# Ledger of designs, part 21: miniprotein binders against MMACHC-like protein (cblc-1)

Target 1, 261 residues: MMACHC-like protein (cblc-1), of Caenorhabditis elegans (q7z144)
Amino acid sequence: EMSHAESIKRVVDQKLSSHEGFESHMFKIGSYNEAVGESSPFALPYDDSTMALLILSTPDMFDVAFRKWVVQKTMDFGSFDEVCEMVSSPIQSFLEDRLEIMSEKLRKVEENFEILHDYSMTPQRRPKILMQTCGHVAGAAFYYQPCHFQEDGVTWPPAGRMGPNLKFIGLSLHPIYGGHFAFRSVLIFPNVKIPEFCEKEPRPILTASEDVRTALEKFNYNWKDSGFRDFGNPTRRYSTTQMEFFGRPVAERWEVLRPWV
Below, E stands for the ipSAE of ESMFold2; O stands for the ipSAE of OpenDDE; V2 stands for 0.75 times the mean of E and O plus 0.25 times the DockQ between their complexes.

## First folded at step 10 (miniprotein)

Design k17 (from k11 with M33F; at its last look DockQ between E and O 0.87; V2 from the best seeds 0.73)
Fold by OpenDDE base, look of step 10:
Structure k17 (fold): chain B 261 residues (1-261), chain A 85 residues (1-85)
Amino acid sequence: as target 1 above (261 residues)
Amino acid sequence: SDEKVNRLAQRIEELLEKVYELSNKIAELGDPFLLLMIWELMEAIEDLATLVHELSKNGNPDAINQIETAFQEIEEMLNELADAI
């Protein structure tokens, strides 16, 4: 029932709150399966009306929730240097902790659910789920695919940095955050059916095909400068600290966080 | 030649191993955009494996240049990702 689905979403949103830099977006597995193709290796083996929740992070995930976590871990371990030594993957460990806390509460409302991560792989070393497609289907972020922005008689994308054997990757842009967000996980609820639910339409941030092509070029060719994130004129962006953190090699990332403690 | 095909197949296996190792590292970084690039590289390697398999059957010399170009592109992107981590 929709009431039960909404209660599940409420629990998720309470533990992964917008104030702490999370959003959840509900969708039907069937809507995702239709988008990827029913015969696709990415199709999920659930009923079409099966409830799913896409979890994404906003800039505040780092600057608010993750910061609180780092401070707390520093207190628990006794020093920042001890945390740096014991925690090799701070963002992953943080997200795992937050998802576990959420899961403990969620299990009281609905015990049967699966969590798929953006890094989840099949035995064939393929992604278990296409997060950009989930984001589009759920109306969370518009997914700009290169195939939709071809022009007759024009060779695009241009040959060059990515050779002809590397496909141009599509880009998702959030209506508030542009590219300053991340898809994190999908919760699937096999026992919860929402056949009457209609997903919201994703809001296009870029309207001109040329702007879309430029954004895709920036993402594929210049991803290191993070300039692709600023398309659509986002009102909220990753902080300087967050940008510096993700811009550094893994071994140098903890040092960016030292001023927090 | 069978020897050339076998060498190309071995290079594909080496690429798959490198991409897998890199994917595990990227998963830990918490930047999902890098994962998209790894997924694309995995797909490109699969396509390359298909081309090498076809070469083994048909012996098309024009495919060799395409295969070598594909290897170079994949290796360059793989190195670029590895240097960013």
Scores: ipSAE 0.615, ipTM 0.842, lowest interface PAE 1.1, mean pLDDT 91
Fold by ESMFold2, look of step 10:
Structure k17 (fold): chain B 261 residues (1-261), chain A 85 residues (1-85)
Amino acid sequence: as target 1 above (261 residues)
Amino acid sequence: SDEKVNRLAQRIEELLEKVYELSNKIAELGDPFLLLMIWELMEAIEDLATLVHELSKNGNPDAINQIETAFQEIEEMLNELADAI
């Protein structure tokens, strides 16, 4: 029932709070399946009214929660250099720790749930879940798809690195953060049904078709400079520290964090 | 020829291994926008494997040009992604 679903969401929001850079967005599996197509290999085998929660992160995840975690790890290991040596994947390790803490508390309220991650793959090396579709149906972030922005008499996309064998990739933008966010996980609750729940429509940060095409071109052709994240002039953005962390070679990223300790 | 098809099939398997390795590094970084590019590369490689299979059955000379163009585009995108990580 809806009361139980709200209790579940409250537990998730307590452990993955907005102050620490997380959001949860409720949706029905049926809404997702309709969007991908009922015959799609990406359709999920749950009843249409099955409750799901989309978890995404905002800039404060890095600047508040992850920073606290790095400081605490430095204390636990005795030095920053020791943490660098022992923890090879800091963001992944941090997120796994937080999801486990959340899951322990959540099991006390609802024992039966599954977690699918943004990186989860089938044995055929396909995504287990289409995160951009989840974001759209849950009302969290508008998913701009290239097929919806074609115009008669205009050749688009223009000639570039994406030749005929690579499709132009769609982009999700958050109404507050633009591209300064990340889909993380979807929690699925097979025993919790919310047939009366109505998802809100996502609020688009870009409304003019030409602005959308420009953003999609920026993402597909120039993603390395992260400029695509700034479309719609978002009010909150990744910090310079987070941008430096993403921009450095993998082996050098720990050094970006040294000023934190 | 069967020898040419065998070499093409080996190149496809090598591409899949590289893309899978790269997907793990991107997951560890924690920026899932880059995973969207991995999903597109995997789809393109699957389509390329289909073209190579059809070449083995029919020997279509137009397919040879399509196959080499697809390899070039996929390898270029893969290398750009690998260099940025």
Scores: ipSAE 0.742, ipTM 0.870, lowest interface PAE 0.9, mean pLDDT 89
ESMFold2 (binder alone), look of step 10: mean pLDDT 84; pTM 0.796

Design k18 (from k11 with L36F; at its last look DockQ between E and O 0.68; V2 from the best seeds 0.00; counts 0 for: pae O 3.9 > 1.5, pTM O .749 < .8, end hemmed in, 8% free)
Fold by OpenDDE base, look of step 10:
Structure k18 (fold): chain B 261 residues (1-261), chain A 85 residues (1-85)
Amino acid sequence: as target 1 above (261 residues)
Amino acid sequence: SDEKVNRLAQRIEELLEKVYELSNKIAELGDPMLLFMIWELMEAIEDLATLVHELSKNGNPDAINQIETAFQEIEEMLNELADAI
């Protein structure tokens, strides 16, 4: 029932709050399966009306929630250097901790759910789920796919710039955050059916095909400068600290966080 | 030549190992966009493996230059990703 689905979403939103830099977006597995194709290797083996929740992070996930976690871990371990030694993957460990806390509460409302992460791979080393498609279907972020922005008589994207076999990847832009967000996980609820639920339509941030092509080019060719994130004039962006953190090699990232403790 | 094909096959295995290593590192970062890039690289390497397999059957010399170019571009992209991670 929609009431039960809404109660699930409420628990998720309480533990992964917008104030702490999370959003949840509800969608039906069938809507995702339709988007990827029913015969696609990415189709999920659930009923079409099965409830799912897409979890994404906003800039505040890092600057608010993750910062609190780093401070708490530093207190628990006794020093920042000890945390750096014991925790190799701070963002992953933080997200795992937050998801576990959420899961403990969620299990009281609905015991049967699965969590797929953005890094969840099949034995064939393929993503278990296409997060950008989930984001689009759920109306969370518009997914700009290169195939939709072709121009008659124009070869775009230029062949060979990324290599003959490298695909030109699509870009998702959030209506508030532009590219300053990340998809994190999808919760799937096999026992919860929402057949009457209608997903929100994703809001296009870019309207001109040329702007979309420019954004896609910046994402595919110049992703390191993070300039692609600023398309659509986001009102909230990753902080300088966050940009510096993700801009450094993994081994050098902890040092960026030292001023927090 | 069989020797050239074998060398190309070995290079593909090395690329797959690098991609796998990078995928694990990217998973630690939790950046889905980077994960998509790694996935696309995996597909590109699979496509390249197919081309190398076809080369082994058909012996088309024109395909060799294309394959070598593809390798170089994939390796460059992998290095760029590795440097960002």
Scores: ipSAE 0.025, ipTM 0.462, lowest interface PAE 3.9, mean pLDDT 86
Fold by ESMFold2, look of step 10:
Parts: C-alpha cells; sequence; structure tokens
Structure k18 (fold): chain B 261 residues (1-261), chain A 85 residues (1-85)
C-alpha cells in the first residue's frame, strides 16, 4: 500500500538525504519491464505493481557526505596518514558504510528487500538492471537514446571512431545537475505493491534535437574530458576537488583531500 | 588455420578478463558513467566470441576480416578506458 511505501521512502531519505547528495525516486517494476520489453533478458521477475526505489547521487555526495566520512575516519584512526594507509578504496568503502546504515534502519520497517547496484552483473556479464531506463521511468533523469534522434536525410552519428562493432550509446541527464550525477542502486520491495502510483515524466534539460545529438557525440567520442556533463548548463556541478580526486592515479588521490582535515 | 583460430580464442579470453577487471575498478572509483561503456564492450566481445566460434565450426573465410576489425575496435576502446582510470 501507498502508506507503507511512503514510510519506506522516508526511511531511505532520512539515511540517504538530499542534503548529503542523494535522491530516491519511486517507480513500479512493471513500468521498467514495459520499457525494456516483457520478453527482454533485462526484465525483472516481479509483479507489475512491485515498489522500487532508484538511488542516485548528486555533487554533494562527495562535497558533503564523503567529506564528513573522511573527517570521521581521520578521527577514528587518529591521523589522516593512517586513513590513507588503511583504506584502499575510499569511495567504495564510504558507499558500503552508508548503504549498511540505511539497510539496518530499513529492515525495521520492511524486512524483505533486494539491492541491485549499478555494477551488478548476470552470469552472462550483462547488467542486472538498466539504470538509465530506471532513471527515465522514475522521472529522475531523461534518458536520451540515439534511435529517437535520427534526422530524415541525414546520416547520424557522423563517421568517427565508432565502427560497426561498437554501438552508439545513450546518455542520461539530470534536470538540475546535467551529467554531474550518478546512478547508484535500486531497492526492490517484493512484498510492497503500489498499483495506483503514477511516476512523473522526466524533465528534459536539453530542448533541441541538435543539442541532444551534440551531447551524445560528446559522450561517445570525447567522454574523457567530462564535457558531456555540462550540457544543459546545469546549476550545480562536481566541485574542482571532486574532479581533481577522480583525475589522479589511485596512489595520489588521498593527497587531494588533505585540506579537508 | 587452426593456429589462427586458437590465437583468436585466447585473445577473447584475455579481453574478457581485462574488461572484467576494469568494471571492478570503475565500480570502486565511484564514477559509474563509464560502466555503460563497459556494458557495450562486453556485448561486443560476446558477439565476437560467437563469430570466432562460427569460424572454427564452418570455416567461413569472409568472417575473418570482420573478426580482425572487431578486435581492433574493441582493443582501442578498452585501452582508452584503461588509460582514463
Amino acid sequence: as target 1 above (261 residues)
Amino acid sequence: SDEKVNRLAQRIEELLEKVYELSNKIAELGDPMLLFMIWELMEAIEDLATLVHELSKNGNPDAINQIETAFQEIEEMLNELADAI
């Protein structure tokens, strides 16, 4: 029922709050299955009215939540140098800690749920869930697919690095953050049904087909400079600290954070 | 030749291992937009493995040029991803 679903979402939002750079977006599994196709290998074996929550991160995840986590770890270990020594995968460790805290509280409200991550794979080495489709269906981030932006009488995409064996892929852009966000997880609640829930339509940040085609070309051909994230002139972006942290070799990344402590 | 088909199969296994290792690194880095490119690479390698299997079974020489082109494109993209992370 919707009252229970709203209680679940409130617990998730309390532990993965917007102030700390998280968003949760409710959708029905049936809406996702319709979008991927009921016979698709990506369709999920749940009733159409099954509740799901998409979790995504915004720039404040790094600048607020992760920063607080680093400061706390420095206090816990006694020094920044000790944290650097003991924690090899800081972002992954932070996210696992936050998901466990959220899960502990969530089990008090709803014991039966599953978590699928952005990196979760089937035995056939395919994603267990199509995160861009989830984002679109839930109204969280418009998913721009190349097949919807073909132009009559024009060959697109232009001849480039994408040969016949690598497909041109779509891009999701958040209405506020553009490409400065990330899909993280989907929570699925097999015992919670929301048949009357109506997902909002995703708000497209790009208004012209040519702008979409240019963004898709940027993503597919020049993704390394992260310029695709700025399409739509997002109001908030990843900070210079976050970009510097991700731009350095793993062994050097911790030093970017030293001014935090 | 049988030697060329065996070398192609070995290259596919090496590609799969490298792409799997990259997917783990991308997940650990916490910037998952690159995972969408990993998923495309895995699909392309699966298609390539199917083509090599059909070559070994049927001996279709026209497929050999497509196989070599696919290897080149996949290896170039894999190297770009590896260099970026």
Scores: ipSAE 0.637, ipTM 0.824, lowest interface PAE 1.4, mean pLDDT 88
ESMFold2 (binder alone), look of step 10: mean pLDDT 83; pTM 0.791

Design k19 (from k11 with S23A N24L; at its last look DockQ between E and O 0.66; V2 from the best seeds 0.65)
Fold by ESMFold2, look of step 10:
Structure k19 (fold): chain B 261 residues (1-261), chain A 85 residues (1-85)
Amino acid sequence: as target 1 above (261 residues)
Amino acid sequence: SDEKVNRLAQRIEELLEKVYELALKIAELGDPMLLLMIWELMEAIEDLATLVHELSKNGNPDAINQIETAFQEIEEMLNELADAI
């Protein structure tokens, strides 16, 4: 089972490689279900030993893989302007293309798998899977939860900063990239069991409680400037081009990419 | 009154539709950090729906003020997200 699981991961890593800005992190569904709670609506209906792979993107996804994809689409359509007309959702389209290529190869090794995305929703309009929890249990990115950073005798977060009806939310930070990464998908393999697999503990990029509180405040109160991504002084960051791309309205984003072609 | 509860329920449905549309647009952006804010908004709207349901059963006038405050806070955050994308 572990030999098969390693073969699956190898195929995924070949098609969604680290040099092209992807990481895959293996975990057991049981570890995820324990973390969310077995009675939670977020628990997944699989055996505890069921293999899963968390897919996340790093800055090279945009700078290397997505750039290549834009160049290739420009060649295929004949001009950049035609790509802009035909492709309304560039990042989503790129990821769908890459996942399709990966899935075709993966089916030759294991035909029975499911893909859940960060945006996947239940009929109750809840996320189908909690990506920050996956990141933590898989050892990929430490999930800083506000409840773990309370201190007796200290009011935090400050009263009156958020209304009583909006909860202060947690943040995942990657040990290398800080907030310059994104959870993308989870592959679930119902027919692959890995009971002996032991997930690594995630390495926290922030260790001081006050640094964590400051990062969480930045995320909750000032997320628009993306400053929360820089906590922990990550060694690798989103490029200027990627930050400009995310800083523009959706309709204007293609123009950021024009210098690539 | 029953008519006020019906209007509040309709406003909740409209909020859920707006948040769902934003979630789809954020998925198209490819920057899922904003989905965390969407999930919080959806949870807050569900809590608001519970308050409106309890109002229909209990008639608590303090619940009216709480409900109106929740609408304001949720709509303000929704507008901030919509403006940022």
Scores: ipSAE 0.662, ipTM 0.839, lowest interface PAE 1.3, mean pLDDT 88
Fold by OpenDDE base, look of step 10:
Structure k19 (fold): chain B 261 residues (1-261), chain A 85 residues (1-85)
Amino acid sequence: as target 1 above (261 residues)
Amino acid sequence: SDEKVNRLAQRIEELLEKVYELALKIAELGDPMLLLMIWELMEAIEDLATLVHELSKNGNPDAINQIETAFQEIEEMLNELADAI
């Protein structure tokens, strides 16, 4: 069973390679369900030993893989302006294409799998899965939750735009990339059981509670400046082009990519 | 008053609809950060709905100011997210 799970992961890692800016992290659905609570609306209806793979993107997804895709689409459509007109959601379309190619290969090894995206919604208009929890459980990135960094007699977080009446959002930090990464999808394999598998522990990048509070404050109050991403001193970061792309309104994003073609 | 609670409940429904519409747009962008934020706002509105429901049962007037502040903060954050797309 573990050999089959490893073969599945190998196929995924071959098609979504680290060189192209992807990582996969294996976990058990039961470990996720335990973390969210078995009675949670986010609990997944699979056996506890069911294999899952978390897919995340690194900075190279944009600068390497997505760039290659944009160049290829420009050649296929004949001009950059035609691509801009025909493709409204470049990152989504790119990810869909990459997942399709991966899926075609994966189906040869294991036919029965589901893909949950970060944008996947239930009929109740809720996310189907909590990606930050998956990242923590899989040991991919440490999830810093505000509730774990409360101090007796201290009112924290401070009042602000995400003030005391809003849920203060937790932050995941990758051991290499800090905040310069994104969770993308989870593959679930209902027929693959990995009961003996033990997830790796997520590595805490921030150890001082004050540093964690500062990171969470930067994320919640100043997310637009992307300064929260630099916590943990990442060695690899989003490029200036990537930062500019995500920093612009959707209608202006394609123009950031024009110099690639 | 029952009228105030009903007005707050209606405002929650309106916020949930706005958040859902915005979530659908954000889902198309491939921007996980914006998506994370919109999900958390949706949860915050659900929590606010719970507070309004409790207000209807307990009639605690002190909760009204907190609820009104929460609405303003949610609306502000929704506008910030809408401006980012």
Scores: ipSAE 0.621, ipTM 0.832, lowest interface PAE 0.9, mean pLDDT 91
ESMFold2 (binder alone), look of step 10: mean pLDDT 83; pTM 0.781

Design k20 (from k11 with M77L A84M; at its last look DockQ between E and O 0.77; V2 from the best seeds 0.00; counts 0 for: pTM E .767 < .8)
Fold by ESMFold2, look of step 10:
Parts: structure tokens; sequence; C-alpha cells
Structure k20 (fold): chain B 261 residues (1-261), chain A 85 residues (1-85)
């Protein structure tokens, strides 16, 4: 029943709250399977009415929750320099810590669930789940697919670095944050059925086809400058610190965070 | 020749291992957008393997040019992603 599903979502939202830069979005596995195609290798082997929660992060994940975590680690290890030496992957470590805390509380309400991450792979080294599709079917972020923006008699995309052997990649934009967000994980609850649940349609931040094509070109050809994230003119963006942190090589990132402590 | 096809197949296996290793490091970056590029690279390498297999069976001379172009495009994107590590 929906009351159990809502209790599950409440626990997740308590531990991965919007104030700390997280969002959870409920969807049915059947909606995802329909979107990828029932015979697709990406279809998931669960009943169509199976409850799922998409977890995404917003800018406050870094500026609020991750910052608190870094400060706490500095106190726990005794110095910032010690944390830098001991923790090579700070974002990954932070997210794993938060998901474990959330999972412990969640098991008290529903013991049987699976977590799939944006990086989760099958043995064939394919993604276990298509996060952009999840975002769209859950109503969280509109997924702009290149095939939907072709025009008869017009060649698009233009020739460029992504030549004929690399497929043009679709882009998800959040209605508030544009590209200043990230899909993190999907929780799947095989024993929780929500057949009556109706997902909201995602609200597109871009509506004009030409704007979408320009955003897709920016994403595929110039992703390093992060300009694709600003399409739709979002008012909430990654902070300067977050952009600086992600813009540096991994080994140099810790120094960006030193002013926090 | 069979030796050239085997060399191309080994080059493909080396690319797959590089992309897999890079995917693990990119997961730690904390910006999943880069993984979308990884998934496209893996798909493109699978298509390239198909072209090399067709070369071994049919000897299509246009396949040689397609294969080298695909290697160039794949390696360029892979190197741009590696710069983020």
Amino acid sequence: as target 1 above (261 residues)
Amino acid sequence: SDEKVNRLAQRIEELLEKVYELSNKIAELGDPMLLLMIWELMEAIEDLATLVHELSKNGNPDAINQIETAFQEIEELLNELADMI
C-alpha cells in the first residue's frame, strides 16, 4: 500500500534531506522498463508496480552536507592534513557514509531493498540502470534525447570532435538547477508495490528545439567548461568552491577545501 | 592479414581496460556526467570490435579507414576524460 511507500520515502528524506542537498523521487519500475523497452538489456527484472526511489544531489550537498562531513573528519583525524592523506576519494567516501546511515534507519521500516548507483555496472561492463531515464520517468529532470530533436532535411548534429563513431549523448536538466545536479542512486523495494502511484511529468527547463540542440552540442563538445549546466538560466547553481573543486585534478582537490577548516 | 587483425583486437582490449580503469576513478570524482561519456566510449569500442571482426571475415578496404577513424575519436575522448583524473 501507498502508506508504506510514503513511510519509506519519509525515512529517506529525513536522512537525505533537501536542506542537505538531496532529493528523492518515487517511480515504478514498470515506468522505467517501458521507457527503456521491455526487451532492452537495461530493463530491470522486477514487477511493474515495484517501488523505486531516485536519489539526486543538488548544490547544497557540497556546500552544506559535504562541508560538515569534511569538518567532522578533520576533528576525527586530528588535522586537515591527516584527512587529506587518509581519504583519497572524499566525495565517494562522504556519499558512502551517508548512504550507510540512511540504510540503517531504512531497514527498521523495510528490510528488503537494493541500491544501484550511477556507477554500478553489470559483469558485461554496462550500466546496471540508466539514470537519465529514471530522472525522466520519476518527473525529476527532463531528459533531452538527440533523436527527438532531429529535423527532416536538416543535418544535425554538426560535424565535430564527436565524429561519426561516437553517438551524441542526451542531457538531463533539472527544472530548478539546470545541469547543477547529479543523479546518485536508485533504491529498489522488491516487496513494496505501488500500482496506483502516478509519476509527475518532468517539467522541461528548455522548450524550444533550437535551445535544446544548442545545449546538447555544448554538452557533447564542450562539457569541460561546464557551460551546459547553465542552459535554461537556473537561479540555483554550483558554488564557486564546488566548481573549483571539480575542475581540478583529483590529487589537487583537497587544497580547495582547506578554508573550510 | 591475420596478424594485423589480431593486433587490432589486442588494441581494442587495451582500450576496454583503460576505459574500465578510468570509469572506476571517475566514479570517485562525484560528477556522474562523466560516466555518461564512459558509457558512450564502451558502446563505441563494441562497435569498433564489430568492424574489426568484419575485416577478418570480408577484407573490406573501407573498414580499415573506418577502424582508424574510430580509434582516433575514441582515444581523443578517452584522453580528455583522463585529464579530469
Scores: ipSAE 0.672, ipTM 0.845, lowest interface PAE 1.2, mean pLDDT 89
Fold by OpenDDE base, look of step 10:
Structure k20 (fold): chain B 261 residues (1-261), chain A 85 residues (1-85)
Amino acid sequence: as target 1 above (261 residues)
Amino acid sequence: SDEKVNRLAQRIEELLEKVYELSNKIAELGDPMLLLMIWELMEAIEDLATLVHELSKNGNPDAINQIETAFQEIEELLNELADMI
């Protein structure tokens, strides 16, 4: 029932709150399966009306929730250097902790759910789920795919750093955050059916095909400078600290966080 | 030639091993950008494997330049990702 689905979403949103830099977006597995194709290796083996929740992170996930977590871990371990030594993957460890806390509460409302992560792999080493497609289907962020912005008689994308055999990656833009967000996980509820639920349509952030092509070019050729994130004039952005953190080699990332403690 | 195809197939296997190692490391980072890039590399290598397989069947010499360019691009991105880990 929609009431039960809404209660599930409420629990998720309480533990992964917008104030702490999370959003959840509901969708039907069938809507995702239709988008990827029913015969696609990415199709999910659930009923079409099966409830799913896409979890994404906003800028505040890093600057608010993750910062609090780093400070707390520093207190627990006694020093920042000890945390750096003991925790190899701070963002992942933080997300796991937050998802576990959420899961403990969620299990009281609905015991049967699965979590697929953006990094979840099949035995064939393929993504278990296409997060950008989930974002589009759920109406969370518009997914700009290169195949939709080709022009007749024009060779695009141009041959460049991403050569002709590197498929030009599509770009998702959030209506508030532009590219300053990340898809994280999908919760699937096999026992919860929402056949009457209608997903929101994703809001186009870019309207001109040329602007979309420019955004896709910046994303594919210059992803390291994060300039692609500013398309659509986002009102909220990653902080300088967050940008620096993700811009550095993994081994240098902890040092970016030292000023927090 | 069969020898050229076999050499290309071996290079693909070597790329797959490297990408696999990197993918395991990247999966643990919580960095969505690195993850997207490693997925792209995996797909690109699969496509490249398909091109090499087609070359083995049809012997089209024009495909060789495309394949070599693809290898260079994949290796460049792979190295860029490896430098981040």
Scores: ipSAE 0.736, ipTM 0.888, lowest interface PAE 0.7, mean pLDDT 92
ESMFold2 (binder alone), look of step 10: mean pLDDT 83; pTM 0.780
ESMFold2, look of step 12: ipSAE 0.635; ipTM 0.816
ESMFold2 (binder alone), look of step 12: mean pLDDT 83; pTM 0.781
OpenDDE base, look of step 12: ipSAE 0.716; ipTM 0.879

Design k21 (from k11 with L29F; at its last look DockQ between E and O 0.85; V2 from the best seeds 0.00; counts 0 for: end hemmed in, 7.8% free)
Fold by OpenDDE base, look of step 10:
Structure k21 (fold): chain B 261 residues (1-261), chain A 85 residues (1-85)
Amino acid sequence: as target 1 above (261 residues)
Amino acid sequence: SDEKVNRLAQRIEELLEKVYELSNKIAEFGDPMLLLMIWELMEAIEDLATLVHELSKNGNPDAINQIETAFQEIEEMLNELADAI
């Protein structure tokens, strides 16, 4: 029932709150399967009406929730240097901790659910789920695919930077955050059916095909400068600290966080 | 030659290993948007493996240049990702 689905979403949103830099977006597995194709290797083996929740992170996930976690770990371990030594996967460990806390509460409302992460792979080393497609289907972020922005008689994308054997990757833009967000996980609820639920349509951030092509070029060719994130004039962005953290080599990232403690 | 095909197959395995290592680093520390590039690289390596397999069957010399170009492109992107992570 929709009431039960809404109660599940409420629990998720309480433990992964917008104030802490999370959003959840509900969708039907069938809507995702239709988008990827029913015969696709990415199709999920659930009923079409099966409830799912896409979890994404906003800038505040890093600057608020992750910061609190780092401070707490520093207190628990006694020093920042000990945290740096003991925690080899800070972002993953943080997200796992947050998901576990959420899961403990969620299990009281609905015991049967699966979590797919953005990094989850099949035994064939393929993604278990296409997060950009989930984001689009759920109306969380508009997924700009290169195939939809071809122009007759024009060769695009331009050859040269990405070789002909590397496909040009699509880009998702959030209506508030532009590219300053990330898809994180999908919760699937096999026992919860929402056949009457209709997903919201994703809001286009870019309206001109040329702007879309430019954004896609910036993402594919210049992703290191993070300029692709600013398309659509996001009102909230990753902080300087967050940008510096992701901009440094992994071995240097902990040092960016030292001023937090 | 069988030797050339075997060498290409070994290089594919090395690429897959490197992509897997990068995927783990991205999961641990990285920007999730880089996973999109990892997925694309995995697909490109699969396509490359298919080309190498076809080469083994048909011995098409024109495919060799395509295969070597594909290797170079994948390796370049992997190096760019490895430098950023």
Scores: ipSAE 0.592, ipTM 0.835, lowest interface PAE 1.1, mean pLDDT 91
Fold by ESMFold2, look of step 10:
Structure k21 (fold): chain B 261 residues (1-261), chain A 85 residues (1-85)
Amino acid sequence: as target 1 above (261 residues)
Amino acid sequence: SDEKVNRLAQRIEELLEKVYELSNKIAEFGDPMLLLMIWELMEAIEDLATLVHELSKNGNPDAINQIETAFQEIEEMLNELADAI
């Protein structure tokens, strides 16, 4: 029951630790299904009490864990230039390596689990799981939805900024990191039931409706400058190296990391 | 005509392939927050497919303008995302 669920979370947290920029947040599949709607194509076919763990990354994932991985790969391959030649997708390779190590250890405690990623799709090219909903339900990051911030006598969003055919999308902000985080995966444990578990309410970093509308506008209209991440004035942010890494063309990204070795 | 509807359907399939390729690049290379915009693009393309179906069914002349506007908006966002990877 709960003692087994806690043992599972402990193993996950050991391999995906907070010091290395990961968080795990427990929730019940039933809470997620209620939020998306039981008839929704996004509802998941598991018992309501089924245990799930949401995995998200914080800025230290890049600055601590990924950096260590790059240094180790440089040692393993013999030089930084050889790693650059052999590894085209460094972040993806790092995450795959880390998840495999975690999964090997986890199987010793619980053999039956599934991993759904932020990029996972159904055959109909829909997301297999709605990460922002998971974040809200698990109490990890408040999900600000445009429909909840309409105001009488105020036309919002401003006419003409978004075309009529592109829906204004919602934004999740972490209570500590604001927008300086990413949802990564959800682990689902079909054989582990936690019916008495109560998820925490998400703590909003923004409470004033005007601030929320401004953040949503920044996200939808000007996402390239990353200013939306700073709403709520988070004190923990992506490093300049991480921002530079994601701001460069793929062919140039390895060079951002050269000072690490 | 049926030829025009078939051509529009071909353009929709081309958009879907580009968005799918982009989602794979984001998984390999990109900032995962960009996936939220991928999901919106896919939803918008589904809505566009509905408009093309309505044109096929009843020949609504107002749908032609809506369809062209939707293509333009979707293509602009798709190009903007592609440039950011």
Scores: ipSAE 0.674, ipTM 0.842, lowest interface PAE 1.3, mean pLDDT 88
ESMFold2 (binder alone), look of step 10: mean pLDDT 82; pTM 0.785

